# Ledger of designs, part 27: VHH binders against Gluconolactonase (gnl)

Target 1, 316 residues: Gluconolactonase (gnl), of Zymomonas mobilis subsp. mobilis (q01578)
Amino acid sequence: NGSTIGKITKFSPRLDAILDVSTPIEVIASDIQWSEGPVWVKNGNFLLFSDPPANIMRKWTPDAGVSIFLKPSGHAEPIPAGQFREPGSNGMKVGPDGKIWVADSGTRAIMKVDPVTRQRSVVVDNYKGKRFNSPNDLFFSKSGAVYFTDPPYGLTNLDESDIKEMNYNGVFRLSPDGRLDLIEAGLSRPNGLALSPDETKLYVSNSDRASPNIWVYSLDSNGLPTSRTLLRNFRKEYFDQGLAGLPDGMNIDKQGNLFASAPGGIYIFAPDGECLGLISGNPGQPLSNCCFGEKGQTLFISASHNVVRVRTKTFG
Key: E = the ipSAE of ESMFold2; O = the ipSAE of OpenDDE; V2 = 0.75 times the mean of E and O plus 0.25 times the DockQ between their complexes.

## First folded at step 9 (VHH; framework vhh_8emy_2)

Design u4 (from b0 with S57D; at its last look DockQ between E and O 0.57; V2 from the best seeds 0.00; counts 0 for: pae E 3.6 > 2)
Fold by ESMFold2, look of step 9:
Parts: structure tokens; sequence; C-alpha cells
Structure u4 (fold): chain B 316 residues (1-316), chain A 125 residues (1-125)
């Protein structure tokens, strides 16, 4: 529609190569119950995003605005009473096969969706015979492996859900040949993730106010973690400053700059870990996830009841 | 001062319909997502339904989906809940609530900064 929100804060002159701090944060969608998991579909030039509590996957184009792409996007209706907080889809990426791969919280699976026919199929729904909790986000390597997170956010009562089968909230890697590895079981709330362009690093968010961290995992040549370090803890931002959100979704540009949701908005980190800037919503408005689209110079951001966009100098 | 006043409750038989109203004052009604929440004795609050700023998007708890319909009239600052095919388990005090946030990460619940005194709906068993 034409309104704007928020502001962009510069912490380093290095931000000037990424975006102009005066660039508007333009509202492109309103009246969304909860926006999440945006993905740009290059073949067709449209944005998809999830509305997990509404159980809808929504489509946006500049000419037509917002429409329904899939309803239900996740769990088939009727939803079993008392079992799901978020029965819909969440994180999404275009896979190497041109399909939309979906962290499907309500179906408790990684799904794929044909963007033309809209047909859905299961990629993987269990690890060693136990169902996933409610997959939240995913990220592809160049080889076509997919990393994904499995927190309990889709399930009523979270870790205490009656239907939860795992005693952990995992980070997984699915290889192109179908091998599934549990690569991290110790995070309380694994959420967003991204690979560095050289794939030597995996970034993972933990959306727990007791441990509101973004972690960096060093990866071996098989794409498996060998060590981890803390990129940033956000306890000060959450507790002392009262900023909205917790570490959530993330994405990365072609130069390796990380765009990561945390209390206060989307933080921009250089590959060396320097925090360059912050894209904020209005006061109290969390920014939960983001993706690049429109020839790679538009950052689309899920912003609670809105979806917004920011023009960038960098390419995603 | 923000005020929300619910009305339209009553004692009805199973299968009946009721229409709840909520009159809003003291704030710009059209700038807020609005909810219906209900609470039976001895139970925690149960979210029922939500409606967007413009009224273009709605959602419902699974227990009421297909039977209840939320709407709003922004010029008159009024929120509505049409309740059809009422069941004994729908008996509760119904509250109109103004959204102030959503704790997606910890409680999984909406925050409301204001709600009214409620209207009693009783469906006989």
Amino acid sequence: as target 1 above (316 residues)
Amino acid sequence: QVQLQESGGGLVQPGSSLRLSCAASGFTFSNYWMHWVRQAPGKGPEWVSVISYSGSDTNYATSVKGRFSISRDNPSKTLYLQMNSLRPEDSAVYYCARESGYDRYESGSYYFDYRGQGTQVTVSS
C-alpha cells in the first residue's frame, strides 16, 4: 500500500555498501495474522510467505497484492483440538529442484510444494522412527543438502506437548541422497539458520530469552559441525532495553553479510562478526524473518501483521 | 481512557445462535487487531477469534471454526461475534480484547492491554 514503518540504524560505515540508511521500510502487506518465512520465487516473480497460526501460505505480487496460495498450508483441517498452536507452514526456500521446500510446523515435516500445480508431498517427517516436533526454518547448501530446525513452536505446550516424540529440539541436515543427520540436539529453541557463501559456517538462532543467542558453527567438508562460537547474545536487548522479538529467522547476501532477526529487528553482521546496522519496525513490532528477491536487491521482511521491503545495494 | 463494553450474552438452548457486540471508545479502533477471548469458571482464558485492522482477515480457535463469525464496523467502533450452533462447552464469559502483542516464543499466547468486563453466555446442558 504505500506506508512505511520503522527506521534503519547505522553502527558502522561498512553499512553504506549494503543499504542507504534513509531507504524507506515499505509496507507491502497488511492484515496478516502473523507473517513468517518469506521466500522469493524467481520463476514467476512473486513472494510467498507463511501465516502459521492462520494455516495459510500467502502470495504477493506488486500488481495483485496479497492472495491465498495454499489453505491449508500445513495441517489438514479440521485441526485436532488442543494439539497445535501453529498448524500452518513456516520457513520456506526454493530448492535445487525448483520446488518450494517448507518447514511445515503443522504437518510436522519438511514438505515440498510444486509452485505451478501447488501439489504437496512429504520430504521427511521423522528421525529414527520418531516424528519431528514442528520444523521452523531451513536453508540449502550449494550441493542441495538442507539444514533445518525443529523447535516445538507448532505444538501446544511446547516441550510438554502430549504429541512430542523427541526429548530434544534438533538441528538436522538432510543430504541430497536422503541421509539425515542430527547435527545439534542441545539448543532449547533452534530457529533460523543460514550458511555462509563458502559454506564453512552455519549460523543458528536460539529463540530462548534465557539464552537468546546466535551461534556460529564451523563445518567440515561433509557439512557437519566441528565447533561453535557465540556471535551475539541478546539478553541486554531483550531484558534491559525491552526490545520486541527473540533471535529468529535469518538470511545471507552474496558477500556473506548475515541478516538476522533478534530483539529490536533485523541485525546486519559482516562475515567477520562486526555488527553493521539494524533494521527496526515500529516500537514493539518484531521483525521475524527475511529473504532477498526482485533480482536480489530487495530484502523482504516478515513484520508481525505486515510484510515490508527494503531496497539494498547488496545482492542476496 | 480505553473502554470496551460487551453485550448480547444470555441463557440459550443447545443449537441456538447469539450475536455478541463490543462497543469501543477512547482509542482509534481501526488501528488495532481485535479478539474475542472466553473464560469458563476454573479454567484459564481461551482465545476464540481474531480480526485484522480492516476486517479482511479473520481466524478462529479450532473448537469454534465453522460456527462462529467475527466482524467489525470501524465507523461505529464496534466488534461483533456471531455464534451459531451453540454447545454447552461454549458456556463462558466472553471478552472483547485489544491486542498489544503476541508471545510466540514462550507462552504462545496473545497479550491484551485492555478488555471489558465480559458478557455471560450460558448454553444449557
Scores: ipSAE 0.256, ipTM 0.634, lowest interface PAE 3.6, mean pLDDT 93
Fold by OpenDDE, look of step 9:
Structure u4 (fold): chain B 316 residues (1-316), chain A 125 residues (1-125)
Amino acid sequence: as target 1 above (316 residues)
Amino acid sequence: QVQLQESGGGLVQPGSSLRLSCAASGFTFSNYWMHWVRQAPGKGPEWVSVISYSGSDTNYATSVKGRFSISRDNPSKTLYLQMNSLRPEDSAVYYCARESGYDRYESGSYYFDYRGQGTQVTVSS
């Protein structure tokens, strides 16, 4: 493609250490109904990203461009009528086992996908006998534990879905030994999450216009939350400024800078909470998620109908 | 200035086919997802179909899926809607609309910043 969109806005001179404001936001993929969950697969040197409503997972390489990786990416066909608004896969990460771990909204499970054979398997699909709503995003700890969110976004009518079994939208932690903990049940729309490099903080977004927040949870030595603080409320950006999007996916670099989707684009927060800058896309088109890839200095962003990449100075 | 102009509507019998066109001007046509929406008398607007930048991705309302086909010609800046197996319930004013955004969180709805004046489609025996 080679086309570019959007812009980078600097809010602090500290941004200069992270990326240059003049860096082009390059479009690498287009014609996506809704792009989500980009993940770089080191072993193979390719990017995967989801299209939840289209139920497609796509692959991108610099040489070959875009191709279909999994179709369906989530719910197997036939899809029951009227049950799923987003039957596809959503957030993805490469696990310690080298497999692609998938927050599969349509299957309503955390799934594993072999990056070579593309064989799928279920990691976990319920908590205490109740099926997940529609897992959205996940993030690994160094120990191999995985945090994930379970909002109702994959389900028709959301919280009013006829197939919803949980009366909450949870944030969970799955330990390597198989223990599953519900770590938060009070968020209306838990969405993206990320761990600080020292794993003392868990960032979680709430993609609810009534409470468009990014929260910071303090974690104990067991990786469990002890308290939370508000990083930022985006009500002003959403309502007053009319910017597209809600707090959504996020990622973090090695320095602890948070790259978080919110109304207007990807906001960059320093570890101390200062907002350093904003990566924007096309007006009216939210930037939903992001990940670092290639040699660690490329930020891939799911930008609604597009996927883009931004060269960074920092490493993911 | 941005302009969308629909054409191709008319009175046809059930089971017949009709092809609508939408001529776009005043903007880079290929940079927008385009939609067809329709409105029947006494009813609210109904989303019909969408097409991506290049046309590689399309989607349809359940009510028209399998019967309608959306396409576009970017060089001529024209949007099309091929309507086959028309039914009386397809009778409406059809509008082409330019997508300005969408809400994938709560509503799942598309937003439009521009639409044409519409073209009347009447299906009657």
Scores: ipSAE 0.631, ipTM 0.829, lowest interface PAE 0.8, mean pLDDT 96
ESMFold2 (binder alone), look of step 9: mean pLDDT 84; pTM 0.841

Design u5 (from q6 with S31N Y102W; at its last look DockQ between E and O 0.72; V2 from the best seeds 0.00; counts 0 for: pae E 2.1 > 2)
Fold by ESMFold2, look of step 9:
Structure u5 (fold): chain B 316 residues (1-316), chain A 125 residues (1-125)
Amino acid sequence: as target 1 above (316 residues)
Amino acid sequence: QVQLQESGGGLVQPGSSLRLSCAASGFTFSNYWMHWVRQAPGKGPEWVSVISYSGSSTNYATSVKGRFSISRDNPSKTLYLQMNSLRPEDSAVYYCARESGWDRYESGSYTFDYRGQGTQVTVSS
């Protein structure tokens, strides 16, 4: 493989304000078992990303390349035999406290990591006395509330796991004062999520091939959902076109354009729902999640065995 | 044509070591993640180990971790599996396999588009 992958496809001239289709998709990391959950740490100018099946959190800088930041990133070793598919960390964000907040699939919790000492602590690990399944991704509001998803992907046998305590796969909101709300229990595979910049909308992906959807929830002034609308269904892309992936991670720029993983790559949707373009990997290569960094004009993308970056005209 | 040919199997006593080889041809070997998969009589296939494009990253099934070591030599297009401290439950036909994808959202298993005919490993006392 060379230093670039994939291609960028324009569906609307409105994409021209976001990125140039000739911009290379540059490979910055290789030999990753499965890249996920990238986060840019502005204080220190580095990227962290998860390798959930490897149970490693990795760090990248332009000068040093890839190194291990945490091992284990999730569940302590030895891993209980037959219980975990993905014992590592997954989605990550820098919290209002300057720490790395982690959807920790293997520990089955939302965790914090101090970026200096690398010490880990539990934020929340249960709802009404039942353990979470395996948290996958998270997103902060401006007030410091965190929304997160709890699909069973970390657990062997998924919904049929011997250790699963909930009979649903939830979307949760943890308020800054510690109140935990179950805001959606009806999705089969809730995965990535993002808030619109004005926080009137919550986007949530569902990674189920039977219902491969991105949903849009309207939020009230308390940050709670009042209604739901389908942004996009990807059954044709998955079944008819055989494109790699399912709806997965997502992020949003300052103008409200959604960058969302789905079969075929990272799709770019305007705030009005128009699909503007698609960032694709090589054939058969899923692009699972993304984040903005480097002064907000670089989109970092987890691309299976790689991590890649794309320069943008927009700001994340 | 893509060809994968395993060798190095045999009958050994518990605690012994064996080194399996897989000769690859008909494709750019260094562009693929490569795996070992084994199948015991009356059982389904069991994933054993994976190695990255360059050989810098490896992973193992929990049943073999610490005992088996995967490696590759890209110039000679050869994949290896060093098996130490062999146990009777390691008895199986061992296949090398070329990765075509990872079904993360459903089975959680790697997918393979080619594998060899296999080499028999029998561990008995």
Scores: ipSAE 0.478, ipTM 0.759, lowest interface PAE 2.1, mean pLDDT 94
Fold by OpenDDE, look of step 9:
Structure u5 (fold): chain B 316 residues (1-316), chain A 125 residues (1-125)
Amino acid sequence: as target 1 above (316 residues)
Amino acid sequence: QVQLQESGGGLVQPGSSLRLSCAASGFTFSNYWMHWVRQAPGKGPEWVSVISYSGSSTNYATSVKGRFSISRDNPSKTLYLQMNSLRPEDSAVYYCARESGWDRYESGSYTFDYRGQGTQVTVSS
């Protein structure tokens, strides 16, 4: 595309080691209803990203541009009337098995997609007999465990959905042996999550204007939370400054720098919690999620109607 | 100054067709998603349709899906709404609106920063 949007704002000199403020934010895809869940597929060298409300998963390559990868990406056709506001896939990661693991909001499950055949299969779709709300994001541990969030965003009327079976919006951990643990049930809108490189920390965002927070959970040797601390509350950015977005998707580089969506764009946090900078997009258009791709020094960002890429100095 | 001007409205019979136009000026038209919204007497505004930057993505309210078609011509900065198989319940003032955002987290609805003065569409026998 060649067009650029937004800007990078430096809050700390430490940002310079991670990202040059002069780096262009390049638009690589456009005309998306709502972009989400970018994931780089190393085997094949392409990017996938979701459009949850449109129920489309798209593919991007440097040479071929944008194409449809899965349609529908989530809920099978026909979609029941009045049940889903976002019937499509959302967050995605490449699992240790080489498959694309999908937080499928519409199917209300964690799904796997074969990157070659595009065949889909269910990983898990319920907890103790109750269907998930609408899984949003997921993140792998080194052991192969998967953390994922299950807010109501895919459902019409959200928590008041007629098809919602859970009276909470959970954060879960699925172990490789198939054990599913509910690790948090107290967040109103759990959304994005990421693990620190040493896997002692789990970051989780809450996309609620009443509690627009990013939390840091301390994890024990079994990968289970023992406590949490508040990384940052974004009420000022949301209410006082009127910046678009809420705490949403996130990712992390090899050094443990957190790239987290929040009102105003993608905030960059050092491992010690210092906010180093901000990647902003178009006014009024939230940056929902991000992932590293290509050779590890490209940050792909789902930016509402667009997907953009930013070259970084750090590696994902 | 941002300006949107609708035209093409009128009195038509049920089952007929009408094509609305919206002339945009004062901004880079191709950099915005554009919408049609309508308001009937005694009712609140109703979202009708949206079109993406290039026009490659469109969406419609359930009430008009299959009957209405949104399009745009970026070089002339014009938005269109082709309305087929019109019904009395389609009677309203139709506005073109410039999108300023989307409330993804709460209402799931679009927000607008500018709209035109509207054009009256009346469908009656």
Scores: ipSAE 0.780, ipTM 0.891, lowest interface PAE 0.6, mean pLDDT 96
ESMFold2 (binder alone), look of step 9: mean pLDDT 84; pTM 0.842

Design u6 (from q6 with S107L; at its last look DockQ between E and O 0.66; V2 from the best seeds 0.00; counts 0 for: pae E 2.6 > 2)
Fold by OpenDDE, look of step 9:
Structure u6 (fold): chain B 316 residues (1-316), chain A 125 residues (1-125)
Amino acid sequence: as target 1 above (316 residues)
Amino acid sequence: QVQLQESGGGLVQPGSSLRLSCAASGFTFSSYWMHWVRQAPGKGPEWVSVISYSGSSTNYATSVKGRFSISRDNPSKTLYLQMNSLRPEDSAVYYCARESGYDRYELGSYTFDYRGQGTQVTVSS
């Protein structure tokens, strides 16, 4: 495409080690209803990203551009009327098994997709007999455990959905042995999450205008939270400044710098919590999620109707 | 100055077809997602359809899906709505609107910064 959008704003000189402010934010895909869950598939050298409301998963390569990877990406056809506002897949990661693990909002499950055959299978779809709301994002630990969020965003009327079985919106941890733990049930809109490289911290966003927060959970040796602290509240950016978006998806580089969606764009936080900079897109178009790809120095960002890439100095 | 001007409305019988047009000016038309919305007497605005930058992506309200078709011609800066199999309940003032954002979180709805004056569509026997 070659077109560019947005800008990079520096809040700290420390940003220079991570990202050059003059780096173009290049549009690589457009005409997306709502872009989400970008993931780079190293084996094959392609990017996948979701369009939850359109129920489409798309593939991008540098040479071939954009193509459809899965349609439907989430809920199978026909979609029941009035039940889903986002029937498609959402967040995605490559698992230790080489499969694409998918927070499938429409299927209301964590799914696996074979990157070659595109065959789908259910990993987990319930907790204690109750179906998930609409899984949103996931993140792997080194042990192979996967953390994931389960907000109601895929469901018509959200918490008031007629098909919602849980009276909470949970954050879960699925261990490699199949044990599923509910690790947080008190967030109103858990959304994106990421683990620090040393896996002592779990970052979780809450995409609620009443509580637009990014939280940092301290993890014990078993990967379970012991406490949490507030990284940042974005009420000012949302209400006072009228910036588009809410705390949403996030990712982290090898040094532990957090790249987190929030009102205004992707904020970059150092491991010590200092906000170093902001990647912004088009006005009124939130940046929902991001991932590192290619050789590790390309940040792909789902930017509402577009997907963009930004060359970084740091490695994912 | 941003301007949107709808045309093509009229009085038609049920089952008939009508094609609406919206002429855009004062902005880079191809840089915006465009929408049709309608408002019937005594009712609130109803979202009808959306089309992406290039036109490759479209979506429709359940009430019009399969009957209406949205399209655009970027060189002429014109938005279209082909309405087939019209029903009395389709009677409304139809507006073309420029998208300014999308609240995917709580509202799950589009926002608009500009719309036209509308064109009246009346479906009656």
Scores: ipSAE 0.746, ipTM 0.870, lowest interface PAE 0.6, mean pLDDT 96
Fold by ESMFold2, look of step 9:
Structure u6 (fold): chain B 316 residues (1-316), chain A 125 residues (1-125)
Amino acid sequence: as target 1 above (316 residues)
Amino acid sequence: QVQLQESGGGLVQPGSSLRLSCAASGFTFSSYWMHWVRQAPGKGPEWVSVISYSGSSTNYATSVKGRFSISRDNPSKTLYLQMNSLRPEDSAVYYCARESGYDRYELGSYTFDYRGQGTQVTVSS
C-alpha cells in the first residue's frame, strides 16, 4: 500500500520514551468492512484481525498482504434473519495453549481456534445457564485466567434484542480451572480491557456516549476487583470536539503504558494515569483497537476500513 | 457538486431479475464505499448492500443475501445492483448512497452524507 494516515500528538515529554510524533501511521490493509481485534501470532509471524460485520477473520503478512483465515469467523451461515448485526468474531488473543482465543460475537461465546488446523471449539458460552450477549474483547492474566466483556454489539437492537438472555452487559473472569465470575454488571457498554503488568489493575472501557469512560479496577490477589476509579471521561472529546469513536479496545506495553481507543484515536496513558499522547486517524476515522506485534515494537491498529501500524520505542 | 442518479427499476413478476445502475458525478467515486438502501411505502429506510471503494469487499442485508449482487465500475463511476429471484417484499424505491461512516455504538448502522432520488422497483403480489 505505502500510504499513511493521521498524526501523533504529544501531550507530555514522557511520550518521547514511547514513540516519535514523526513516526508514520502506515496503512497495511484496506477494503475491510470494519477492522477489529488484531492479534499478533508470533509462531508464524503474522497478524490476524476480525471483520465482525463481514463474518471473516483475516490474516496479514508483509509479503502476501491480506487473505481470509477463517470464514465464517463466527456464526454459521445463513445468519438468522433480524438477530445479528455483527455475526463474526471480534477481540482475539493468543492463549497459554498457543491457540487463538476469540471473543466471538456471533457465536455468543468465548471460542478458541487452532491456528494450524483452523478448528473451532467452545470455551464458555453461558453464565448460570444464560447465554452471553455477544462477547467483544478479552485479556489474559499471566496465570492463564481470561477477562472478557459482553456488550450487546453483535445483536440487532442491542439491549432490546429479542434473543438477549441477560439483563446486564457483564465483565467476566474465567479462571484456569474453569470457574466463571461475573466481576462487573453495572457498565452499560463494557468493551476493551487490559491488565497492568503487575496485574494489580484492570482497565475497562465503556463505549456509551452518556458515560464514555475508561475505568481502573484495583484487583486483589485472586484477580477480583475490590474498588474502581475513573481514569478518564471523554464527553468533551465526543460532544464538544466531535471526535470520532467512543472508548473501545486497548492494550498495554511492558512498562504499563496503556494504549486505549477513545474519541479521537488511541490515547497513551502512563501507569500513574497521565495522558502522554494521542495517535489519530484521518478526520472522522475511528481507531477501534490495537495490539503489539513483530518484535514487540510495532503497534497494529484497527482503523475502520483499514489496518495500520506504528513503530514504537517501547515493547508490548 | 455531488450527484447520484439511479435507474433500472420497473414493474416485474415474482422470480424476475432486474439490474439497477447508479451514475455518480461531482466527487472521486473510487475513494468512497457505496451502498444501496431501499424504502417501501409507509416504512423506514432499509439498508440493502455495501461495496468497498475497490470493489473487493461486499456485504448484504440478510433478507437479500444470495439473491442480490452489488458491483461497481470505477472508470465509469457507476454502481450496480443485480437483483435476482425478486419477491413482492423487495418492492421499494431503491437509492444509492455514499458512505460517511459506520456508527457502531449509537445507530448500529452505516451513515450516509449523500443519496440519489431513487428508482422504483415493483414486484407484483
Scores: ipSAE 0.401, ipTM 0.713, lowest interface PAE 2.6, mean pLDDT 93
ESMFold2 (binder alone), look of step 9: mean pLDDT 84; pTM 0.851

Design u7 (from b0 with E106D; at its last look DockQ between E and O 0.58; V2 from the best seeds 0.00; counts 0 for: pae E 2.5 > 2)
Fold by ESMFold2, look of step 9:
Structure u7 (fold): chain B 316 residues (1-316), chain A 125 residues (1-125)
Amino acid sequence: as target 1 above (316 residues)
Amino acid sequence: QVQLQESGGGLVQPGSSLRLSCAASGFTFSNYWMHWVRQAPGKGPEWVSVISYSGSSTNYATSVKGRFSISRDNPSKTLYLQMNSLRPEDSAVYYCARESGYDRYDSGSYYFDYRGQGTQVTVSS
């Protein structure tokens, strides 16, 4: 085996159906400038993940380890001086077309990448004639709609960026027929998101230290929000306990358990909102995002300079 | 006691090359990501380059990419910056710095818990 990090903390006996606290958090990649947006590509049996500040999309397999999949992964080189903090790709998902759909922070678009030819094309780059800020994460419905978030993290000076065209940081839904809806404009830092398996709920994280929240939106039959409630506020964890991170990426298993990044690591919430456990990195090491892969019982986690994996009893 | 000592600076003409060195002592050098930062008179510090603890991953500020090359030799505990095609705007005090964190959600800046005394690079006009 290789090296391990961190620990798993059980808050409820209900965690026992999801994973063992003794399972190792195994390091599978090192020397990453900042790991983000992991996605498992079943057809070909490999992991892709983003390194947004490096402008690289990286590939991992058990037999070959880490290699470069795309460079640049986002904004074309050379990068305009002073405009981008994170010019690379970020969140990624395999779309219904079998291509890799990318929240492309530096290109300021939702892009798609053919996993064989590695050719890139734009899916959508604006809303009503205004460019997106820097899309961060995305999640597909079963019907092929894609929800995505548009915080300013790719842009130098964030909300004060000289190239930012929107006066909000949106959550959007792109329908399969190409209709684009702005479904939430009121979050300061929308980041990770996931749908419940029955698609009655949309989870959205807000990465703002002033409002470090995970929200739950109730969805109607058209996939549009009708109301929202607070799942959890992390001010205590961030300010009082000094735990690394802010609410960030997330994913969901087939039973509806939410795996969500927040100060301290990846929190596991049952569908009823009970917090069951926490996967932590080493002290001061944020865990920013996650995905299920292999045969659905491996949780891959982006952990700053590392990518790690945890074996689960549940299926993603 | 952690020590970082830069050397190799000087006064050069535009288009010249310089190789900066940083001798590290008092810590396990190979366990840390290392950076070069620079500061010109009257300006704030500017991040220049980063190298992973094994040396296998590097990155550069857009202003120096293609001209500068960061490297390290872990057995000798030395960090390097090869600076080619120097320009007057590269004039600054150059510091090697040990990474202690990254402020992803706000400033987008790296935190450094130690840096050296610096070495002056001056590219004549």
Scores: ipSAE 0.493, ipTM 0.788, lowest interface PAE 2.5, mean pLDDT 94
Fold by OpenDDE, look of step 9:
Structure u7 (fold): chain B 316 residues (1-316), chain A 125 residues (1-125)
Amino acid sequence: as target 1 above (316 residues)
Amino acid sequence: QVQLQESGGGLVQPGSSLRLSCAASGFTFSNYWMHWVRQAPGKGPEWVSVISYSGSSTNYATSVKGRFSISRDNPSKTLYLQMNSLRPEDSAVYYCARESGYDRYDSGSYYFDYRGQGTQVTVSS
């Protein structure tokens, strides 16, 4: 529709190498109950994004605009009453196999979808016999391993859900050989995650008002965490400033700049941890996730009721 | 200044229909998701329905789904609630409200920065 929202705020002159503050934040889709998990599909040249509460996955192209890609996107109908607050798909990535890998909150599984036939299949749906809570986001390593988060956000009453089988909200790593490792069980609300280009760091957000953090995990040669450090706590932005959102989805460019959702919008962090800038949307409407697309210099952002795009200088 | 004014309420019999209107002014109506909420005597506020910017997306409380229909006319800045098959338990003051946010992470509740004075709906035989 060509309308624009929000603004870009510069915190460091280093931001100029990443994007111009004058770049418009263009709305490409609207009327979404809650936008999540944007992913650019190179083969086909289109964007997919989720609407978890509406149980819809939508497709966007520059020429055709928005259409429905999968409905339901997550839990099959009929949806059991009172069990799911978000029955739909959430975070998505294109896997090494060319399929769309989906953190399916409603199905409570990592799924993959054929981008052409739209056929769905289960990748993994449990750990040691217990069903996942509601997978939220995922991120591939170069080896084909996939990290994913499993918070309770898809479930009615969250941790108090009657159907929750795990007594934790995990972060997992699925190896290409099928080995599934629980790599973190101590976060209250693990949400978004991203790997550094050299894969020595794993970023993980915790979308809990009591501990609104982005963590940086050091990874060994096997891709497993050895330690973690706090990148940033967003308590001030959330409580003191009353900014909308919590640490949520994230992505990373080829240089290792982290684009992370947090109260107020998408924060841009340099590899050394310096916060360089902030992309904001409409007041009261959190920016939940983001991905690079098109030729790599377009940042797509799920912005609550909208999906927007921002032209960047950097490449995803 | 932002203003919302409800109308169309009244006393009706069970099974009847009623159409509420909400006149909006003082802001760009089409830039906001709009809601209906209701409050019955002795009860807390109950969310009823929501409609997106263009009206292409709607949602309803389970208690009214299939009976109520939310719509909007952006040029006239008017929000509507068509209420069919009314029941005594639908009796309440109905408010139109402008959405200011949503707590997706915790409460799962909508936030409203403005609402009207309400219109009384009474369903009684």
Scores: ipSAE 0.844, ipTM 0.918, lowest interface PAE 0.5, mean pLDDT 96
ESMFold2 (binder alone), look of step 9: mean pLDDT 83; pTM 0.835

